# VHH binders against Probable cyclic pyranopterin monophosphate synthase (moaC), part 20

Target 1, 244 residues: Probable cyclic pyranopterin monophosphate synthase (moaC), of Pyrobaculum aerophilum (q8zyf8)
Amino acid sequence: MIVDISKKPDVFRYARASANADVKKCNTAVAAKAATVASRYLPFLHPLPLSATAWCKDGKFYVEGIAHWQTGVEMDVLFGVLVGLLGSGAVKIENLRVEIKQKQTTPPIIENVNTSEAPITREGDLVASAYGRMKVVNLDIVKNPVEKGHPIYAAQTAAALNAKRLCELLGGPCPSVQHFKIEIITSDSVEVRTFIKARDITPAPEALFSAGVALLTIWDMIKKYEKDENGQYPYTYISELHLD
Key: E = the ipSAE of ESMFold2; O = the ipSAE of ESMFold2 at other seeds; V2 = 0.75 times the mean of E and O plus 0.25 times the DockQ between their complexes.

## First folded at step 12 (VHH; framework vhh_podentamig1)

Design u4 (at its last look DockQ between E and O 0.61; V2 from the best seeds 0.00; counts 0 for: pae O 9.1 > 2, framework grips)
Fold by ESMFold2 at other seeds, look of step 12:
Structure u4 (fold): chain B 244 residues (1-244), chain A 118 residues (1-118)
Amino acid sequence: as target 1 above (244 residues)
Amino acid sequence: EVQLVESGGGLVQPGRSLTLSCAASGFTFSSYDYGWYRQAPGKQRELVAAIYSGSTLYADSVKGRFTISRDNAKNSIYLQMNSLRPEDTALYYCARGYSGYDDYFDYWGQGTQVTVSS
């Protein structure tokens, strides 16, 4: 369920997310755009008027965002990093995490970066599979209904719906998805496997995207419990996300 | 002013019981959700139990042993702790959050110590 935020006050909300990935060119424009519309894809995010920027440096891809609003922006910028890397051609993403989040009464300082474009490319087979792993502090909570519903069931549904929606963000030809399968298990971490078959062009980016969406949906549903006393996520992150 | 005051901690032997209480004042008690957290030396603070929207949530390590409850007439939250184990030794905190507000545990008590040892 979408949680009632009607009584929350507006404050300046800032977050910066990052991930490690080896990409030739960084599609920072796609990342920034994706962050601003994340609530259309992650089912429990509240819409907000996000300003976002993205950049890459020293093998890392960054997205930061700011809003004067009722809800935090960390899930939005995490989504931006995910989509930006997929739009940059990444097939392996590591350590997708929130570097910092802040609430302030004054506007946060935003880094000044030049936006760059990269061509969106698709290479691979018409069948694709992806694996993702997320570390959480309260693994037991993932297995139980929480305030927003059951994290596993919500993640499976969100991933299935999103399996065919990445091209809304990236543009270009969309794979004609014929089959989608997802498995989520909880071992010492949250693990996801996705499988997609498409008729016409490789769904490899969609396999990664749907796995990432599943993990981000779980994270969003349990984030209240994952924060430390300073509102940060020192031990919650997606450690790996890659094609099989 | 907002206050959450924990009490009921102490030293007990393994297998015994304690009841923790949290007295709330300075706000409309029934408009909020509540949780109990604990922090052992050298460990991260962890959620023990929460009560929200007529439902309860427990960490697996305490399920079947601990029970959270609330009394709106007394503006109080309780944690009944049965079958205590040495690993339950920690400083226990009462916390409040706006009902339905997902990043808002906005006030924490001072904590009450529970020590389980023979």
Scores: ipSAE 0.011, ipTM 0.382, lowest interface PAE 9.1, mean pLDDT 85
Fold by ESMFold2, look of step 12:
Structure u4 (fold): chain B 244 residues (1-244), chain A 118 residues (1-118)
Amino acid sequence: as target 1 above (244 residues)
Amino acid sequence: EVQLVESGGGLVQPGRSLTLSCAASGFTFSSYDYGWYRQAPGKQRELVAAIYSGSTLYADSVKGRFTISRDNAKNSIYLQMNSLRPEDTALYYCARGYSGYDDYFDYWGQGTQVTVSS
């Protein structure tokens, strides 16, 4: 379920997310845009009027966002980083995390950064597999219903749906998905593996995207329990996301 | 001043029971949700149980053995811990979160130690 926030007051919400990836040219325009529409893709996010910027520096990709609203923006900016890196051609993403999340009564200052675009290219076979690993504090909670529903079942559904929707964000031709499989394992971390067969174009970006969406869906559903007393995520992050 | 004061910890033998209490003051008690967290040496703090107005949530490791409850008249929350195991040894904290509206627990007490050993 989308949690009832009808009585929460508006405050300024700020977050910055980052990940490591080796890309030649950053697509910061698609990252910033994706953050603003993240609630259309992550099923339990409340929609909000996000302002977002993105940039890359020294092998890291960043998205920051601000809203004057009832809910935080950290999941939106995490989604922006994921999509931005896929739009930049990344095939291996590490340490996708929230660097900082803040609430305040006055407007935060955000950086002014020019956007850039890169053409999306697709290389790979018509069968693709991806692996993702997310560190969490409360592994046992992931296997049980929470107030938003069952994290694993919700993640499986969100991933399958989103595997067919990445091209809405990136543009270009969409793979005709012929088979999709997802496995989620809760060992000492949350691990996901996706597998996609497509007809005419490689689904490699979609394998990564669906794995990332699965992990972000789980994160969103358990985030209340993952935060420390300052509202930060010192121990929760997606450590690896890569093609097999 | 917001206060959450835990009590009821101690040394107990495996298989025995213990009840933890958390007394709250300095805020409107009924406006918040509550949880019990624990932190064992060398481990990160983890959720044990949470109580919302109409629901409870338990970690799998304690389900069926622990029970969280609240008493709005006494501004208190409790954790009944039955069939204790050595793995339950930890510093136990109570925590509050804004009822129905906040996305995290924003205040923890100082904790009460529970030690389960022969």
Scores: ipSAE 0.017, ipTM 0.516, lowest interface PAE 7.2, mean pLDDT 86
ESMFold2 (binder alone), look of step 12: mean pLDDT 83; pTM 0.829

Design u5 (from k13 with R27F S53R; at its last look DockQ between E and O 0.62; V2 from the best seeds 0.00; counts 0 for: pae O 6.1 > 2, unsure alone 63.6 < 65)
Fold by ESMFold2 at other seeds, look of step 12:
Structure u5 (fold): chain B 244 residues (1-244), chain A 117 residues (1-117)
Amino acid sequence: as target 1 above (244 residues)
Amino acid sequence: EVQLVESGGGLVQPGRSLTLSCAASGFTFSSYDYGWYRQAPGKQRELVAAIYRGSTLYADSVKGRFTISRDNAKNSIYLQMNSLRPEDTALYYCATYEGYDDYFDYWGQGTQVTVSS
């Protein structure tokens, strides 16, 4: 554990995340599973016993989760949406956001939905680039160390480590990564570009995944400062994530 | 009951200084992290400075001009604001959280700082 949570009380923690994407079939089983293991991939998440469900409706992909635990679950469900959409073949994701986050003393109700799984096909060149943009309220804070470390340096490291780990979540053959580059800049938002060269299998999903991981790592490290007075994120979200 | 009370705001000329205070009550003061936020007209609330676990954090726009500090004996948090500029005009809030949680969830009523030419 990077941050000491030993004194935090257990409460019921609920979150729902969503994103827009044009996908033919929704891989909701992968999304729900990914949410439950998000702490293995996002470096500052604490492990927790998450129950998660996923569904898609009207061009949006949803993941919700619940835990009776010491930490919130919004980053776990955001990760679930990211991985679920990549497992659904998405090459363009918009408005990846937390729709609602709640703490409560009684168990929240979570929908029981059918899940589906489809084989992922990999299409694209052996060199892939991705772009991501995240809107934040406190852009200046991203440029400075916070209690968990420096958000930009941590994100670069997390993305590099994760560039070859998406296939653990999706299955199938893994690209042999030969080169990885990442650039993170702060303009009016946090922008990331990733570049991956692989030997035999297109790394296009990995370019998107590593960009998403970078942005989610930054979000997780600054989220304390991004919340409004009701504990929600009305102005913090990943607005764009797509292949170049 | 958790209570945060800001004071020390006012109207000042550019280049002058001002000290904001935040008196905390209704909880164990030394157990929490604190922050100062501000909200200018038509803009959303943004972090100015935070004090946590022996460290401080500042927005780039105030770094070198503002200093956050904490006095555990007086259960108070301060924001020393030097070299004030018109763009520092805002309603300033102090914030903390009651439980051990991952965000500030208690806010003061705010104190107005107006920097007028």
Scores: ipSAE 0.168, ipTM 0.611, lowest interface PAE 6.1, mean pLDDT 85
Fold by ESMFold2, look of step 12:
Order: C-alpha cells, then sequence, then structure tokens
Structure u5 (fold): chain B 244 residues (1-244), chain A 117 residues (1-117)
C-alpha cells in the first residue's frame, strides 16, 4: 500500500545518498531530475515537491534532497543516485546507501549545481544480465508480507515495469523488450539477477536499472524495520550492482 | 517527557516462559505502531515482532513461540515469550515507528533476557 499520511504535519525532510562508481563524466542533471520523479517509478513512494542537487567527489556520486512535506526523501535521493550513475555510463555501482536523513524545523541550504547532459549512447549486445546485492538487518522480513505488501512480489513487478521505462529518464529510444526475467534470492543478503533480451538496441542499462529498482522497492517496503535509534540505515545498503 | 519503559526481563531456564511489558507515556499511544527488537552481544539489533493496525509480524526464529500484543487502555505493548532458548538471550527493546500524526520515533532503554541453566 501507499501508506496514509493525511494527518502528518509538514517538516523539512532532508537526505543525502551516495554510491561509489568509476565514471568519466557525472550526469548530475539526470540524477537530480530522477530524484524529483522517483515516486513515478518506485511504486509505494508518495509524490512530494523535492528540491534536489547532485555532484561527484573523490570517486563518489551524491544526491541530496529536501522537501517541506509529510514524508521523508531518502528513497527519492537513492533513486536519483541510481539513475544518475546509469546516465553517467556506470556498469558497476558499489555501496549505494543513505549517508544521512534528517527532519528539521528550519530549511537546510542545498547548493544548486545541476548541469545538463546528453542522453546515454548505447553500445553492446542485445542480451544483458545484471546482478545486485543488498545488505539488510532483517532478512526474514523480506520473505513475508509487510504493511506495504509482499516485498519480493512487489519488487518483481516494479522491476519488470521499470525495465521498459529507463529511457523516459535518460532520453532516446527504449529497447524493444522480447524477454525479461528476474530472480530474487534471500541468502545472507538480498540478491537479484535480471536478464533482458531486446530486438533492436542493447538493454544493458535496463538490466542494471531493473535490478536496482527491485532492491530499492524492497528497501522502501522494509525500511521502517531497518532504521536504527537515530533514524539512520547504518547496515542497509546496496553493496554491489553490476553487469554480468 | 516521552518514555518507553521495558520491564519483565530476567534470568530463566531454557523451555520456560517470560512476558515483557513496555509502558508508553508522554505521547498519544494509539497514533503509533510498535515493535520489539533485540540485540545480542556482538550482533546487530534485529526485529523480533511488530504490531501494526491489528496485524502482526514475527521474525522466523520466534514464530510460534512469541506473541506481541497491544493494550490501548493501558498504553502498553507486550511480548509473550514461550519455549525460550539460549539463543533468545539478548537486550530487548520496545520501539515505535513514526506516528500517523507526528514525526517521532522512540526507543526504550531495554530489558535483559538471559536464558541459561
Amino acid sequence: as target 1 above (244 residues)
Amino acid sequence: EVQLVESGGGLVQPGRSLTLSCAASGFTFSSYDYGWYRQAPGKQRELVAAIYRGSTLYADSVKGRFTISRDNAKNSIYLQMNSLRPEDTALYYCATYEGYDDYFDYWGQGTQVTVSS
């Protein structure tokens, strides 16, 4: 379910997310934009009027966001990092995590450093696979229905839908998907593998995107159980996400 | 002052039962959902059981042995722990999630449960 927030007061909600990746040029414009529309892609997020910025420093890609609103913004900025890195040409992403999230009574100041970037170019095979792994504290909760629904089934559905939608965020034509498969395993972590066959252009970015969306959907659905006493996620993060 | 106060911990023999209580004060009790968490030495704090909107959720390791309940009239949450095992030894915490009409998360100080001969 999309949780009922109708009675919550507005406060300033801030979050910063990051990931490690080697990219030649950071597509910060697409990252910030993706964060503002994340609720259209992660199925249980509430829409909100997010202000977001993105930047790269010392081998890390960052997105931060603020809203004066009823809900937090950590999933939105995580989504921004994912899409920004894909829009930057990343084929391997490590340690996609929330660095900090906060509720504040006064507006934080965020720097507007967004830039415009060209659509991703596509080179590669018409068959692609991706692998992702997410560390969680409460693995067995992932296997059971929770307040928002069943995390694994929701993730499978969200991934399949999103495999066809990355080009809305990055621009250019979408692959004509001929086959999509996803496998989610709960071993010592949550592991996902996606497989896509397309007729016309490589679906490699979509394999990564759909795997990331599956993990972020699971994270969103279990996040209330994953928070520590400071409201942070010190042990919940996507440790790796890469093409096979 | 907002408080969650756990009680009912102690030393028990394997196979026995124990009831933990969590008394809430300083906020509107019915506006929140609740969970019991535990932390064993050297381990991450983990969810044991949660109660939300009349539904419950349990960690696999405690299903069938533990029962969470809520008493809105007494502003209290309970954890009935049956068939206790040495592996259940931990510091047990009561916690809230964000309320339906506010932004607070609260944690208790914990109550120790030790299961040994």
Scores: ipSAE 0.499, ipTM 0.806, lowest interface PAE 2.7, mean pLDDT 88
ESMFold2 (binder alone), look of step 12: mean pLDDT 79; pTM 0.799

Design u6 (from f6 with T56K; at its last look DockQ between E and O 0.54; V2 from the best seeds 0.00; counts 0 for: pae O 9.2 > 2)
Fold by ESMFold2, look of step 12:
Structure u6 (fold): chain B 244 residues (1-244), chain A 116 residues (1-116)
Amino acid sequence: as target 1 above (244 residues)
Amino acid sequence: EVQLVESGGGLVQPGRSLTLSCAASGFTFDEYAYGWYRQAPGKQRELVAAISRGSKLYADSVKGRFTISRDNAKNSIYLQMNSLRPEDTALYYCTRTVYEGSLDYWGQGTQVTVSS
């Protein structure tokens, strides 16, 4: 199920991700932090020692990262963009994508020359539903088991677990999740719909997060089939992620 | 034409400091991340420090002693090496990241020798 990377050497890795979102203030600190812990939330993402930076410019939110490691950092920085935008108050995210993915190979041996918060009040059951859509080249790969396991089942598991974990990253009150369900379908794209019921706090961010986590999990599991000859993702991105 | 030109090496006593420079040309500077590597005789080339637009990383052996920086206006990367030790003696190389399938870019390097 899990691809064996134990034989791969450490190499210098660099990636930059971006998304479009109309946010007034950019929570770059939470984005950079989220990238460094992305492997705790994406089930097939190998842990690595990431250094990450975030910024926003002209209606776009960016995260970049570097590591010296066996695996690339593009999924980590994508995760950082997702979390950073949710922590910035975004309710609609468009064109979440990898802009740059680069590396340096291990060189051959060279011959030597050489607040207070108000109390959280309990209201009736609070519900949220979110929709996400991801463009992929290899739609049929998503429908069937791959070397890492079944992309749909892995995504469902990751989403359910992570529906409760966004508050850890954002540092706010955690909704008491009473019910969670997720539907993942394939058409001309990968589509996800999440539903969360919670007690005291709207689970709207959690609905978005779990939908995003599902899509990122699928992307991570199929990424070797999505890359072009230069290791880039020209046709793979999350086109929409929004509340219903 | 991609160029990365290292300078600033020399012979220094233990405990002293040096600054290495790397001048970049022939490409869009902000599209890449950069690294300083070193190679001592008979040893493999190792990453010492790396930098992107705002992110940095360091090898454990140099943390707290070395600082990598960049100057976008000058298309230049620097390595400030403090508290130098004899084990820092090596040929130091500047490099940048590449797209997968591309060949790496390496220069001749700049020699740092730490000896009394």
Scores: ipSAE 0.577, ipTM 0.879, lowest interface PAE 1.7, mean pLDDT 85
Fold by ESMFold2 at other seeds, look of step 12:
Structure u6 (fold): chain B 244 residues (1-244), chain A 116 residues (1-116)
Amino acid sequence: as target 1 above (244 residues)
Amino acid sequence: EVQLVESGGGLVQPGRSLTLSCAASGFTFDEYAYGWYRQAPGKQRELVAAISRGSKLYADSVKGRFTISRDNAKNSIYLQMNSLRPEDTALYYCTRTVYEGSLDYWGQGTQVTVSS
């Protein structure tokens, strides 16, 4: 369920997220764009007008965002990192996490964001599967309905819908998906495995994307139980996300 | 001790320019985002501009006239104010973001007065 925020005041919001990946070129334009539209893809995110930027340094990809709005921006910048790395050709992503989440009490209003697009081309098999693992403190919470609904069922639905939508973010031809499967297991962590078959072009980026979206959907739904007294996530992150 | 010290305010004629500075000390400068706020007499304090490492935001009322910037080597944040109007008259504050549960940090403010 989408939480009612109509009574929350606008405040200055800041977050930075990062992940490790070995990519040849960094698609920072795609990352910044994806962060600004993350609420279209993560089903329980509230839309907000954020300003985002992205960069690479020493094998890490970063996205940060600022906004003056009713909700925080950490899930938006996490999504930006995920999509930016996929748009940079990453097939293995490690330690996708929130580095910093901060705020400031406010009186007024601000705007705007970058919107550039970068299409991709594809090579590979017409069948792809991906694996992802997310560390969480509260595994029992993941297994049961919360205020926003059931995390696992929401993640399965979000992943299935998003399996067809990555090309909206990256541009270029969209695979004609013929089959999609997802399995989510809660062991000592949250593990996801996706499988996609397409008719025409490789769905490998979509396998990774849908797995990432599933984990981020779960994270968003349980985040109030995961953050510490400073609003940070010291023990919650996506430790790995890769093709099989 | 966390400190934010504003300077550069003064009396200036309409249409002129002024640069505000904010010197930061007592914390890791690159860990935070920063904002300039202003408060005119009888009005609420409002955000004017904000900056992170690479992102900037501006209030609609100052877009195109004001520029926020930072210098990490000097631990300083700046507000370049061009084409000043009487409506820009206010006490200008520099601040930084805080973690949840912490109190906000405010500088003492620097007065900007735009008058003939």
Scores: ipSAE 0.011, ipTM 0.582, lowest interface PAE 9.2, mean pLDDT 85
ESMFold2 (binder alone), look of step 12: mean pLDDT 83; pTM 0.837

## First folded at step 14 (VHH; framework vhh_podentamig1)

Design v1 (from u3 with S53R; at its last look DockQ between E and O 0.08; V2 from the best seeds 0.00; counts 0 for: pae O 8.2 > 2, placed apart)
Fold by ESMFold2, look of step 14:
Structure v1 (fold): chain B 244 residues (1-244), chain A 117 residues (1-117)
Amino acid sequence: as target 1 above (244 residues)
Amino acid sequence: EVQLVESGGGLVQPGRSLTLSCAASGFTFSSYDYGWYRQAPGKQRELVAAIYRGSTLYADSVKGRFTISRDNAKNSIYLQMNSLRPEDTALYYCARDSGYDEYFDYWGQGTQVTVSS
């Protein structure tokens, strides 16, 4: 379910997310844009008026966001990092995490940097698969229904829908998806594997995107239980996401 | 002043039962949801059980053995722990949940449960 927030007050919400990736040119415009529309892709996020910025430094990709609103913005900026890296041509992403989140009654300070945009490049075969792993503290909770529903079933559905929607965010020609499969396994972590067949255009970015969306959907559904006493996520992150 | 005070911990033999209590004060008890967490030495704090919106949630490791409940008249939350195992040894914390997309915003000091012999 989309949790009832109708009685929550507006406060300033800030978050910064990052990931490691080896990319040649950073598509920070796509990242910032994707963060502002994340609620259209992650099914249980509340819409909010996000301001977002993105940058790259020293092998890391960053997105930060601010809203004066009823809900936090950490899932939105995580989504921005994911999409920004895919739009930058990443085939391997490590340590996608929330670096910090906070709420306050005064406007937070945000870094204002110039954005850049680059054409997406597509390399790969017409059959693609991806693997992702997310560390969580409360692995048992992932296996069971929570307030918002069943995390694994919701993730499977969200991934399937999103496998066809990446080019709404990146532009350019869209793969015609002919087959999509997802498997989610809980071991000592949450592991996902996606498989896509497409016609004419490689679906390699979509394999990564759908795997990332699955993990972020699970994270969103269990995030209340993953936060520490200070509202941070010191032990919850997507440790790896890559093409097979 | 918001307070959560756990009690009922102790040393028990495997296979026995124990009931933890959490007494709440300083707020309207019935307006909130609650959870129990535990932390063993050198381990991360983990969720044991939560009670929210008329529903309950249990970690797989305790399902069928532990029961969370609440008593609005006594401003209290309980954890009934049956068939205790050495793996259940931990410091147990009661926590208040606002019920929004937040986190548990108030925590007790914890009560120790030790299952040995």
Scores: ipSAE 0.033, ipTM 0.525, lowest interface PAE 6.4, mean pLDDT 87
Fold by ESMFold2 at other seeds, look of step 14:
Structure v1 (fold): chain B 244 residues (1-244), chain A 117 residues (1-117)
Amino acid sequence: as target 1 above (244 residues)
Amino acid sequence: EVQLVESGGGLVQPGRSLTLSCAASGFTFSSYDYGWYRQAPGKQRELVAAIYRGSTLYADSVKGRFTISRDNAKNSIYLQMNSLRPEDTALYYCARDSGYDEYFDYWGQGTQVTVSS
């Protein structure tokens, strides 16, 4: 369900997300763009007029976003980090998390940071597998329907649909997908494995993307149960996401 | 069960003051944000004031006259209404932010404020 927000007031909403990854050059332009269109890919996000920036420093990739709107922007900026790192050639992503989210009543000043673009490079086999793990506070919530639907079933569907859509964000040739599988397990964390076969070019970025989308879809669906008393996510994050 | 119960409404003369209260129960009060809304006869429900952890927001029509506050020890939100005008006549609702940051998920039944000249 896309919940009814028609009665919420507009306020300035800010978030910053980050992840660790070893990449040669950061594709911050793709990250900022992806954040602004995240609602087209994560199925329960409301559209909003996001302003986003991205940067890299000391092995970390950051996206921040702000909107004067009815909903928060933390899932949008998390999506931006995910896509930005895939557009930067990352094969291993760690600690994808919300560093801070805030609401404020005064308009912020967002300055335009120079962003860079890098061509996508598709190295790898025509069969790819990825693994992801997300730490959550309340695993039992993930196993059962919530207000937005069943987190696991929604995540499986979102991942399958998105496996074919990464090239919309990165550009370049799209793999011709021949097979896609996803398995989600709730052990001491939420774990996902994706498997994808393509005919013509490696689907390795898509294996990572679909795993990340599954975890972000679950996070979005359970986020009211994951926030601490200050509205933050100190214990909810994607701890690892990598090719298997 | 989540409950929000408004009180403190009544009939007052223009220029007078009222304090509205909203008593909350059934959840961890300090973990949420709140708003006061009002609906005049034949009008859409409109925001009056909202209180977040760290900031407040007011409709232009009430700035300088109304003050929203919260008391975590009493699980309550207040609206101090000064210099009341006939245009402030409405049913006033308390509402809770859903925790999804997407909608207000609980509303009180409202308390009537009537300002008669």
Scores: ipSAE 0.013, ipTM 0.424, lowest interface PAE 8.2, mean pLDDT 86
ESMFold2 (binder alone), look of step 14: mean pLDDT 82; pTM 0.818

